# Ledger of designs, part 13: VH-VL binders against Sulfopyruvate decarboxylase subunit alpha (comD)

Target 1, 169 residues: Sulfopyruvate decarboxylase subunit alpha (comD), of Methanocaldococcus jannaschii (p58415)
Amino acid sequence: MRGSLAIYNALKDSNIDFICSVPCANLKNLLKLIEEDKNIINIPATREEEAFGICAGAYLAGKKTAILMQNSGIGNSINAIASLYKTFQIPTLLIISHRGDLKEQIPAQIPMGRWIEKLLDVCEIPTYKPKTPEEAYKLIKYASSYMYKISYPVALLFDALYWEYDLEK
Short names: E, the ipSAE of ESMFold2; O, the ipSAE of OpenDDE; V2, 0.75 times the mean of E and O plus 0.25 times the DockQ between their complexes.

## First folded at step 6 (VH-VL; framework fv_iscalimab)

Design x1 (from w2 with heavy chain W104Y; at its last look DockQ between E and O 0.81; V2 from the best seeds 0.00; counts 0 for: pae E 3.1 > 2)
Fold by ESMFold2, look of step 6:
Structure x1 (fold): chain C 169 residues (1-169), chain A 118 residues (1-118), chain B 112 residues (1-112)
Amino acid sequence: as target 1 above (169 residues)
Amino acid sequence: QVQLVESGGGVVQPGRSLRLSCAASGFTFRSYGMHWVRQAPGKGLEWVAYIWYEGSNKYHADSVKGRFTISRDNSKITLYLQMNSLRTEDTAVYYCARDWLGYYFDYWGQGTLVTVSS
Amino acid sequence: DIVMTQSPLSLTVTPGEPASISCRSSQSLLHSNGYNYLDWYLQKPGQSPQVLISLGSERASGVPDRFSGSGSGTDFTLKISRVEAEDVGVYYCMQGLETPYTFGPGTKVDIR
């Protein structure tokens, strides 16, 4: 659980207090850690675009937000990113499970897995790819402040190899 | 591996122009802000300019405002410094540097020398 | 503009002995987020600068434990617990709080 624990600890140490998530298998351990933390408001969403809307509202109400999703959720959310987050300069931290890349066995996942970095580039979202739990902790800590400096989302992509750290203690 | 390679330096007369380039590789260029920093021969470091990751915001040192313009082309993965109305005081090695999330400059190129003299 | 000063401007040290470099800013570098926007860079002979310490005290990746940063507000210190031959060069502090970003004048560290 070392991978998910590093992400969770970084979110806590960065004072993220409002999280909206769309469940994904790779996020299972992380979501459990968040659910058990009563100092974090955790709102499950049915679609990623809804999560963007909810977190925009929470930000305006004074919360420091993160959105947890898999990479296909960016494709579902481009309109909210442009018309809401870019237009109104709203920060949020995107924790993205990157499917459709390494070891992907589901054909429907492969096109979006190959396109995610280009989609994030088109949306002008700065994107970082931590490889280890130590790198993830540091990047999340810096990114959670950087998103306020640029007044816009910052994305972290976690590939299939990263989640293998959850198989370690 | 992260690489930053500056080019475009040379010897030029006062009042002329030069355009410096910084070719980047080994990282997602459009996710990082970029800086130019210069160092006159035998002297210390002087920050010159900063541009946000997507190119929307630009900042310049007072000593170069109105003469130098930082820019980037994220499609070509290249940072630029347009240097107009050059003065002898602009003689320096010019480094490009990567902005680490608004905190510090974590990687620097090798520098390119600009010499402004008659 | 935030003016940065360093003391001393030059140090000669016997290998294995400690070194300490002070940096002072004309304004507080402590942001309302609780962090000090003060960095330390080392420029080794013939090389480009490299970051050692960020945020006043955060050691950059790959930097040995013998480097440490401390201080807050306007007064900061870089310490090297045991200087080695590869530590020679010029050490610069820099404020990253607001543009124009500014460097200190540098501290040249050399060995006997």
Scores: ipSAE 0.450, ipTM 0.814, lowest interface PAE 3.1, mean pLDDT 90
Fold by OpenDDE, look of step 6:
Structure x1 (fold): chain C 169 residues (1-169), chain A 118 residues (1-118), chain B 112 residues (1-112)
Amino acid sequence: as target 1 above (169 residues)
Amino acid sequence: QVQLVESGGGVVQPGRSLRLSCAASGFTFRSYGMHWVRQAPGKGLEWVAYIWYEGSNKYHADSVKGRFTISRDNSKITLYLQMNSLRTEDTAVYYCARDWLGYYFDYWGQGTLVTVSS
Amino acid sequence: DIVMTQSPLSLTVTPGEPASISCRSSQSLLHSNGYNYLDWYLQKPGQSPQVLISLGSERASGVPDRFSGSGSGTDFTLKISRVEAEDVGVYYCMQGLETPYTFGPGTKVDIR
């Protein structure tokens, strides 16, 4: 689980203590790691828009938040991002699994896979695409601070190739 | 392979204007803030301007405020520095630099020389 | 504005010997997030500046481990455990806490 472990470690070292997640296949290993950490509050959400709401509340309560979701979640959360996070300048870390891109087998996932970066641009969310666990670790650590500097979400987008690192011991 | 290439430098008379460009490649330009840093001949580094990734927030050094304007066109993947009312003390090599998530400048261009002289 | 100072302004070191450069800021560079927004840059002769250390102590990618940064608040130090010929240049500290960003005057490092 090299890929997921790197993300987890970066989250821990960044003092992320509140996570809201919408489960997906690519995030399975990461979620397991997070669930085992009693120092991190992990709230599962049924919809990504809900996750944004929950994390906003958590932030206002003094938590350092991250949202774990699939790229489709951005599509589901555009209005929340605009009316809540952009309007009230709320920082949060977005860990996004990128579906519908590389090696995608499900046609219905492809459009969102192609649109996600454009959508994030529309949202004016700085987005980074780490290619290696080492890069992911570094980016997450810096991003977790950068989100406070800009008072806005920062996104890390992880493609199918990244998650293949989880196949490694 | 991140690359920053400055252009637009040259020799100008005081009071004139000049626009510098910085062409970026090898990274998602729209996700990074950008800086201009200059260095007068034989002198140290001086921060000039900073622009956020989305381009809405800009900061300028007092030494250039009101005369210089940083801007960017993310569609063209280019950073600009509009320099008006140039002074002799503006003579310097101008570097564009990428802002690494608000922490440091991780990549620098080779710089373009601006010489202001009568 | 945050004023940055460095000492010494010039340093000549025998290859293989250690070097130490001090940087001071007029205000604390410690952010509420726990990081010091102090960077170290090296400008080798005829080259563009390059980052060595960020956040006071984070060595940049590709930077040899003989370089180290330490300090917090207003006092920072860059150390080179064993100076090599390729380390010749001008070293700058920079505060990135707030605009305007400000550089130290630079420390010229040369070898005997």
Scores: ipSAE 0.478, ipTM 0.843, lowest interface PAE 1.4, mean pLDDT 94
ESMFold2 (binder alone), look of step 6: mean pLDDT 92; pTM 0.932

Design x2 (from w2 with light chain N33D G34S; at its last look DockQ between E and O 0.56; V2 from the best seeds 0.00; counts 0 for: pae O 4.2 > 2)
Fold by OpenDDE, look of step 6:
Structure x2 (fold): chain C 169 residues (1-169), chain A 118 residues (1-118), chain B 112 residues (1-112)
Amino acid sequence: as target 1 above (169 residues)
Amino acid sequence: QVQLVESGGGVVQPGRSLRLSCAASGFTFRSYGMHWVRQAPGKGLEWVAYIWYEGSNKYHADSVKGRFTISRDNSKITLYLQMNSLRTEDTAVYYCARDWLGYWFDYWGQGTLVTVSS
Amino acid sequence: DIVMTQSPLSLTVTPGEPASISCRSSQSLLHSDSYNYLDWYLQKPGQSPQVLISLGSERASGVPDRFSGSGSGTDFTLKISRVEAEDVGVYYCMQGLETPYTFGPGTKVDIR
């Protein structure tokens, strides 16, 4: 699971110590790695908006936070992002599985897949799309600091091709 | 591949104005902050200005504050540096550089030479 | 403003030998996020600067392993384990902690 491992390592090396996640098929390997790390608090959420709330609280408590979710979660969380994170300048790292794009087989996923970058842009969230585990590692490390510089979320989108790296060691 | 191409440099007299452009390609321009960095002939590097990815926040070196203005048009994928009231000490190669997530300049243009002389 | 200094200002190295450049900042570059916002750049003759090291010790993509950055707070070091001809140029440290971003004066590295 080269892809997920790279993300995990980057999160760990970035001293991310609090993660809120909404389960997603593409994130299963990453979540497994995170769950095995006792130094990282991982809180599962039922809704992405909830995840944003939880992480905001964690940040205020001195944690360095990340949210793991599918791109649809941004759609579900726009108001939270605006009214909480934008308003109060809350940093967090967004690890986003990009569904509805490449190799998508579920029609219902396609619209959000097409809209996600535009939505993130509307939210004024810097967004990066690593294509390799090496890029992912570096981007996450820098993003984890950049979010503090701008006092706002930074997003990394991982498309279907990236997750195929998990088929490799 | 990331590419930055500066243009607009030339020879101008003191007190005149000049506008530099930096055409970006090969990356999502709107997601990255951008910088201008200049280098006087035979001298070191000097940071000039920084603009956030969305363009709302701008920072300028004291040496150019009030005279230079950094801006960007994300729709045109272009960074600008409006230089007014040019001085001889502004003579330099001007580089545009991509802000690597607010830490370092990971890509640089080839630079454009601005010469301010009487 | 954060003042950056470097030493030496010039260095002549025999190919294959190691090189070390020191950079100091007038204040700590250690951010609350636990990273040092210090970069190293190389400007080869006739070229644009290029990043070598970021965040004090992170080697940029494509940068050979022979380059390494170390240090924390106000004292930083760039090391080249085995200097090659292609390493000739001027090395700059730069603080990215706060604006104005400031560069060191540069260290010119030549081959003997």
Scores: ipSAE 0.017, ipTM 0.676, lowest interface PAE 4.2, mean pLDDT 92
Fold by ESMFold2, look of step 6:
Structure x2 (fold): chain C 169 residues (1-169), chain A 118 residues (1-118), chain B 112 residues (1-112)
Amino acid sequence: as target 1 above (169 residues)
Amino acid sequence: QVQLVESGGGVVQPGRSLRLSCAASGFTFRSYGMHWVRQAPGKGLEWVAYIWYEGSNKYHADSVKGRFTISRDNSKITLYLQMNSLRTEDTAVYYCARDWLGYWFDYWGQGTLVTVSS
Amino acid sequence: DIVMTQSPLSLTVTPGEPASISCRSSQSLLHSDSYNYLDWYLQKPGQSPQVLISLGSERASGVPDRFSGSGSGTDFTLKISRVEAEDVGVYYCMQGLETPYTFGPGTKVDIR
């Protein structure tokens, strides 16, 4: 749980109070921590593009938002990122599980795993890749304010090796 | 390992132009803003210019505004400083530095010397 | 422009003794995000600057704990609890709150 706990504690300490998520296997433990926190509004979404829409509305209502997703969610959300976030200068923190890399077992996920960094580049979203729980905590803390400095999403990309920190007894 | 290497310095007459380059490696260049900072011989540090991670916003010190232009090419992983209408007071070592998420300058290059003299 | 001043501009310290450097800004460096946008950089002889302290008091990675930063608003202090030979160089404070970013004039630290 060490990996998910570091992310959760950083989100809490950064005053993220509105989270929209599309569940996936790597996010399981993190989502449990968030669901149990009474101070964070947690909205599950069916598709990642809907999460972008919901968090844009929450931001306009004064919330500090994060979106939890897998990497294929960026490909599903390009229109919302361009037409809503870039156009209206909306910050949000993207917590992205990177599927289709070193340990991916689902063949349909492998192409998107290879393309995620190129897609984030095209969207002009600054992207950071914490490797340890300590790095994750630090980057989330500073990125949660940096997204307001640039008025745009900031992404943290967590590969399969990161989630192995959750396998502790 | 983050590395920044400046190049393009040299001796030039007043009124001429130079273009400095800063080659970056060991990090995702497109995700970080970049600065130029200069130091005249025997003098202190002077901030020169700043560019956002994607290149859209640029800021220049008053002493160089209108003459110097910061730019970047994220596909070539390189930062630039175009220096036009050079003056003797522009003589300095020029450093590039990485902006850490808008908070501080965490890595600096070795510097490249620009000398402007007749 | 935010003007940065430092005091003293030079000091010579007996090895093992403490040193203290003051930095003042013409405007408050405390931002609404609760950080003081004041950094300390060390330039050792013949080298590029390196960050020692960020945001008023945050020690950079690998910086010994004999270095500490304190202060808020317009008044900041860098302290070295026991000066060592490798601490020789010029110490600059810098404000990162608003462009144009500005450095103090530097404090040259030598040992006897």
Scores: ipSAE 0.603, ipTM 0.853, lowest interface PAE 2.0, mean pLDDT 90
ESMFold2 (binder alone), look of step 6: mean pLDDT 92; pTM 0.941

Design x3 (from w2 with heavy chain K58E; at its last look DockQ between E and O 0.85; V2 from the best seeds 0.00; counts 0 for: pae E 2.7 > 2)
Fold by ESMFold2, look of step 6:
Structure x3 (fold): chain C 169 residues (1-169), chain A 118 residues (1-118), chain B 112 residues (1-112)
Amino acid sequence: as target 1 above (169 residues)
Amino acid sequence: QVQLVESGGGVVQPGRSLRLSCAASGFTFRSYGMHWVRQAPGKGLEWVAYIWYEGSNEYHADSVKGRFTISRDNSKITLYLQMNSLRTEDTAVYYCARDWLGYWFDYWGQGTLVTVSS
Amino acid sequence: DIVMTQSPLSLTVTPGEPASISCRSSQSLLHSNGYNYLDWYLQKPGQSPQVLISLGSERASGVPDRFSGSGSGTDFTLKISRVEAEDVGVYYCMQGLETPYTFGPGTKVDIR
């Protein structure tokens, strides 16, 4: 649980109080931790573009938001990123499970896995790739304030090796 | 492995121009702001300029404002400092440094020496 | 401009003994986000500066735990619990709160 626990503790210590997620296998342990926390509003979304819309509304209502998704969700959300987040200078923290790259066994996942960093670059979203639970904690904590400095989303990509920390004692 | 390599320094007469480059590698350059910091021989450190990760905002020290321009090319993974109207007090080793999410300078280059003398 | 001062400007330490460096700013470095924008950098002889401590007290990756930072607002301290040979050099504090970012004058640390 070290991987998911580090992410959860950083979100908690950063006062993230509103989370919208599209579940996937790698996020399951993290989502369990968040659902147990009564001080965090957790809204499951059917699609990632809806999560961007929901979190934009929550931000305008005074919440500090994060969106949890698989990397393919960025492709579904480009219009919301441009028309809401860039246009209205809305911060949010993107916690992204990176599929289709390291250790990927499903050929259909490989194109988006190879393209995600280019897509985030086109969207002008600064992107960081923590490799260890300690790095994840620090990056999330500081990124949660940095996103307000730039008034825009900040993305963290977690590859398949990162989630193996959930199997450690 | 993060690397920053400055180049373009040299000896130049007062009033002339010089352009410094900083070649970056080992990290996602477009996600990090960048700084120039200088150190006159035998003296302390002086911040010179800062540019945001996507290049939209630039800041300069008052001592160089109007004469120096920081810029970046994210497609070439390179930071620049255009130095115009050079003065003898601009003589220094110039370092490029990576801005860690607006908090501190976590990696520094080896520096390039600029000497402004008649 | 925020003026940064350091004391002492030079010190010589017997190996294995502690060292302490003070840094003071002309105005508070505490931001509304709760962070103090005060960093400590070490420049070893012939080398580029390297970050030791950020945000007043956050030790940078790979920095030994004998280095610690403390303080808030306008008064900050860097402590080295046991000075070693590789710790010699010039120590600078820097404020990163507002442009122009400014460094202290430096504290030269030598070993006897």
Scores: ipSAE 0.507, ipTM 0.835, lowest interface PAE 2.7, mean pLDDT 91
Fold by OpenDDE, look of step 6:
Structure x3 (fold): chain C 169 residues (1-169), chain A 118 residues (1-118), chain B 112 residues (1-112)
Amino acid sequence: as target 1 above (169 residues)
Amino acid sequence: QVQLVESGGGVVQPGRSLRLSCAASGFTFRSYGMHWVRQAPGKGLEWVAYIWYEGSNEYHADSVKGRFTISRDNSKITLYLQMNSLRTEDTAVYYCARDWLGYWFDYWGQGTLVTVSS
Amino acid sequence: DIVMTQSPLSLTVTPGEPASISCRSSQSLLHSNGYNYLDWYLQKPGQSPQVLISLGSERASGVPDRFSGSGSGTDFTLKISRVEAEDVGVYYCMQGLETPYTFGPGTKVDIR
């Protein structure tokens, strides 16, 4: 779980204490780590739009938030991002599994895989794509502060190759 | 590989205008703030301007405020510095630098020389 | 504006010997997030500046371990454990806490 562990450690070291997640196959190891951490509140959501709502509330309550989701979740949350996060300048960290890109076998996933970066751009969300666990750790660490500087979400996209690090150990 | 390439420098007379460009490559330009930093001949570094990743916020040094304007075109992956009402003291090598998530300048261009002289 | 100062302004070091550069800020660079927004940059002769140390003590990628940054608040130090010929240049500290960002005057390091 080298890949997931790096993300988890970065989240923890960044004092992320509230996470809302929508289950995803690529995020299973990370979610397990998070669920085992009693210092992190993890709320599962049925839709990503809901996750954004929940995290916005948590932020207003003084939490440092992150959302774990698949890239399709951005598509499902555009209006929430615009009407809530952009309008009210709400910071949160977005940990996004990038499906429909590398090694994708499900045709239905491919369009969103191609669109995700464009959508994030439309949302004006700074996006970073770490390629290694070390890079992921570093990016998350600083992104967690950067989101407060810009008062807006910061996204980290993790492609299929990144999640293969979880197969190593 | 991250690359920043400044251009637009040259020799101009006081009071004239000049626009510098910084062409970026090798990274997601739209996700990074950018800076201009200048260095007068034989002198130290001076921060000039900062622009957010989406261009919504700009900051300028007092020495250039009202005369210089930092801007960017993310579709062209280019950073700009519009310099108006140039003064002799504006003579310097101008560097563009990438902002690392609001912390430090992790990449710098080679710089472009602006000479303001009568 | 935050005023940055450095000492010494020039330093000549014998190769293999250590070097130390001090940087001071007119106000604390310690952010509430726990980071000191103080960077060290090196400008080698004829080159663009390059980051050596960020956030007071974070060594940049590719920077040799003979470089180290320390300090907090208003007092910072860059140390080179064993100066090499390639370390020649001007060293600048910079505060990135708030705009306007401000650089120290620079410390010129030469070798004997």
Scores: ipSAE 0.896, ipTM 0.949, lowest interface PAE 0.5, mean pLDDT 96
ESMFold2 (binder alone), look of step 6: mean pLDDT 92; pTM 0.941

Design x4 (from w2 with heavy chain Y59E; at its last look DockQ between E and O 0.64; V2 from the best seeds 0.00; counts 0 for: pae E 6.9 > 2)
Fold by ESMFold2, look of step 6:
Structure x4 (fold): chain C 169 residues (1-169), chain A 118 residues (1-118), chain B 112 residues (1-112)
Amino acid sequence: as target 1 above (169 residues)
Amino acid sequence: QVQLVESGGGVVQPGRSLRLSCAASGFTFRSYGMHWVRQAPGKGLEWVAYIWYEGSNKEHADSVKGRFTISRDNSKITLYLQMNSLRTEDTAVYYCARDWLGYWFDYWGQGTLVTVSS
Amino acid sequence: DIVMTQSPLSLTVTPGEPASISCRSSQSLLHSNGYNYLDWYLQKPGQSPQVLISLGSERASGVPDRFSGSGSGTDFTLKISRVEAEDVGVYYCMQGLETPYTFGPGTKVDIR
C-alpha cells in the first residue's frame, strides 16, 4: 500500500477536499483510502469529461480539486480541457494511472499508453512522473500549490512499476 | 541525468546584439519553467529573467527590460536569451537554470561569458 | 524590490567546527500558503551555483544532513554542523517570493 498511501497522504496534506474519479484497476487501493475519508468529498464519475466538468464547478465553489483517472481519460477529455480549463484558467490536480506502457496486458491500451505524454504536451499541461512513494508525496504537495500559480491543471503520471509499491509490506 | 548547456557568449561592442542558447536534456523540458541568472566578474548573482513552461508568461529584471527577451522552443528543447542594446554593465557569465515548480533553481548550466567592451 | 542581506560576508572556520550564516530580507518571505520563499545556494570555486536548502529549511536531494536551514519571515540562518574541506565556497541566500528575484551579497566560507 505504500504507493497509494503516499498519494493519499499527500492529497490530504495538500488540503485537497474534492475528488472526482473514474475507477480503474491501478487506482483501486487509492480509491478505497479516499472513499473511507469522511473529510474528502468523493464523486465517482462514469466518464472522465464529466469529472472535469464537476471539478470545474467545485473549484468555482471554493474547493481544491483533484481528478483520478487512467491515461485514456485525457483522450476522452481534450475538449473539456481546452474549452473549459484553458479558456477559464481553472486549476486541478490530475492523478493519472499510466496504462499501455510497461507490463500492459490489454492490447487496446497500448496506443494511448505510448501517446499520453504527447497529448499532455499538446494540451500544455505540466506533467511529472514520480517513481517512488517519497517522490510522489513531495511532488503532489508542490504541484497542488503550483496549479494555482499557473491557474491550470498539473498532471502526475504513475506507471505500472509505481503501483507495485502497493504490494509491499 | 539533467543537463543544461549554455552557448552563444562572446565579446561584443556596446549597442550590439547577442543571442544566448541553453540546450536542455535529461528531463521533460516542457514541464519546467526556466531562468537566466548572471554573475558579473568577481560579483554576486543577479536574476535576469524567467519564462514559464508554456512560453507565454515571462518576466525580466528592470535592468534589462525592453532590451533582453527570454524565449523557449519546446520542440527543440532549448531556452534563449536575446540581448539587444548591450551595455558594458551587461558583462557577466550567464547561467540558465531550471525552475522547480516555481520555488527554486535546482539545476544550473556551466555558464557562458558575455563581455561588452569598446 | 526585496533587499537581501547576509552576515558575515566572509567566514574562516577550522575544519570540523560549526558555521552559521545569517540572511535577512527587507520584507517577510512567508507566503499565506505557509512556506517561506527563501533558498540557499553554494557556489564552489570555479563551479556553477548549486541549491542546498529550499523554502527556508528543506534540504535538496543529495545535500548532506550537516547542512540545515531555519528561520521564518525576515530572518533566516544556514548552519553547517561540521565544516568539511568540500564546503568551501560562496553561500548565497535568495528570495523567490516575488519578482525581481533577489540574491544576498554572498558569504565566502574558507577553512584554515
Scores: ipSAE 0.037, ipTM 0.655, lowest interface PAE 6.9, mean pLDDT 88
Fold by OpenDDE, look of step 6:
Order: structure tokens, then sequence, then C-alpha cells
Structure x4 (fold): chain C 169 residues (1-169), chain A 118 residues (1-118), chain B 112 residues (1-112)
């Protein structure tokens, strides 16, 4: 689980202590790691918009937050991002599994896969696409601080190739 | 392989205008803030301007405010510095630099020399 | 504006010896996020500046471990445990806390 482990370690080292997640196949291993960590509050959400709401509340309560979701979640959360996070300048880290892109076999996933970066641009969310676990670790650590500097979400987008690192021991 | 390549430098007379370009490659340009930093001959580094990743937020050093304008075209993956009303004290090598998540300048171009002289 | 100062302004060292450069800021560079927004750059002769240390103590990728940054608030130090010939150049500290970003005057390091 090299890929997921790198993300987890980066989250830990960044003192992320509150996570809201919407389950995704690619995030399975990461979620397992997070669930095993008693120092991280992980709240599952049914929709990504809900996750944004929950994390906003957590932030206001003094937590350092991250949201784990699939790229489709951005599509589901545009208004929340605009009316809550942009309006009130709320930082959070977005760990996004990128579906509908590389090696995608489900046609219904492809449009969102193609749109996600454009949507993130519309949201004015800085987006980074780590290629390796080492890069992921580094980017997450800095992104976790950068989100406070800009008082806004920062997104890390992980494609199918990245998650293949989890196949490595 | 991040690359930044400045161009547009040259010799100009005081009061004239010049436009610098910085062509970026090897990274997602639209996700990074960019800076111009200049260095007068034999002198230290001076921050000139900053533009956010989305291009809407800009900041300039007081020494260039009202004369210089930083801009970017994310579709062309290019950073610009419009320099108007040039002064002799603007003579410098101008570097474009990538803002690494607001922490530091992790990549620099080779610089382009601007010489303002009568 | 945050004013940056460095000391010494020049340093001549024998290869293998340690070097230390001080940087001070007119106000604290400690951000509410817990990081000091102080960077160290090296400009080798005829080259563009390159980052050595970020956030006060984070060594940039590819930077040898003989380089280290320390300090917090307004006082920072760059240390080179064993100076090598390739370390010759001008070292700049820079505050990245707020615009305008400001550099120190630079410290020229030469080899004896």
Amino acid sequence: as target 1 above (169 residues)
Amino acid sequence: QVQLVESGGGVVQPGRSLRLSCAASGFTFRSYGMHWVRQAPGKGLEWVAYIWYEGSNKEHADSVKGRFTISRDNSKITLYLQMNSLRTEDTAVYYCARDWLGYWFDYWGQGTLVTVSS
Amino acid sequence: DIVMTQSPLSLTVTPGEPASISCRSSQSLLHSNGYNYLDWYLQKPGQSPQVLISLGSERASGVPDRFSGSGSGTDFTLKISRVEAEDVGVYYCMQGLETPYTFGPGTKVDIR
C-alpha cells in the first residue's frame, strides 16, 4: 500500500485530525489506515456536499480538515464550495481519486474524469497531481499549510496510475 | 522537468516600455503562482511582482507600482511583465520564478537582461 | 515591509570547515499555521538562484544534508557543516510571509 501509506503519513505529519470521507474504491486502503488511527476523527458522509459542510464546521471548531472523495464529488459540491468555502474562506485539504481518466472502463465515469480539472479551475482551487508516493507526501504536507495561507481548499488529484502503487508492498 | 524561460529583455531608453515573457513547461502552470524577481548588476535580489494561480490577484513592489504589470495567460502557459516608464534603476536581470505553494521559489528561469540607458 | 538583514555579508572559509550565516527579520515570520516563512537561496556565480531551505528548516530536494536551516520568529541561521568548493556563491534569505517578499542583502561565501 505504498501509495495510500504515503498519503496517510503525509496527513499525519500535517496534523490533519479531522477527515470527512465519501467511500471510493481507490480510497479503500487509505480509509483503512485512517480508520485505524484513533487520533484522526473520520466521519463518513453520504454525499460530498455533506462532507464539505461537516468539515467547515470542524474547521470552525479548531480542527484541521481533509476531505477524501472521488472526483465526482466536486461536481456534487460546487455550490457548497462557492457559498461556503469561497465565501467564508475555509481551508481544507481535498484528497481526490480521479476516476474516468486513465484506464477507466466505466463509460459513465469518463465525462467527470475529463471535467474535473476544469471544474476545479472554475472553483479556483489549486490542484496538484502527484505522480509518485514521494511526490504525494511532499505535496500534501505543503498543501496542508498552503490552504491556510490562501484560506481556501487545496486539491490533490490522484489518478489510476498512482493507486497502482498500492499493489506494491 | 520544470522549465521557465524568460525572454523580451534588451536595451531601452528611459521612459520606454518593454514586455517580458516567461514560457513555462513541465508542470500544471495554472495551479501555481508566479513571481518576477530582478537583480541589478552586482546587486542583490529584489522581488518585483506576484500573480496568483488564477490570475486575478496581483501584487507589485512599491518600486514598480503604477509602471509594471504582471499578468499571465494560462492557456499559453506564459507569464508576462509589462514594464512601462522604464527607469535606469530598472536595469537588471529579470527572473521568473514558480511559487511553490506559497512557500518558496522552487524553480527559476535563466533570466533576461533589461538595460535602461540613455 | 519586512526588512531582512544578514550577517556576515561576506565569509571566506576553508574547504571542510563549517559556515554559519545569520538572517534576521524586522517582524516575526512565524505564520499561524506553525511554519516560519523563511527561505534560503544560493546563487552560484553566473547562475540563477536556487532554493536551499524553505520554511526555515526544510531542505529542498537535492540539497545536500550538510546544509541546514534553523531558527524561528525573527532569527534564522543557515549552517553548512562542511563547506565545499561548489558552495561558493551568494546566499540570500527571503521572507515569504507576506508581500512584498523581501530578500536579505546576501552573504557572499568564498573559498580560501
Scores: ipSAE 0.043, ipTM 0.691, lowest interface PAE 3.8, mean pLDDT 93
ESMFold2 (binder alone), look of step 6: mean pLDDT 92; pTM 0.940

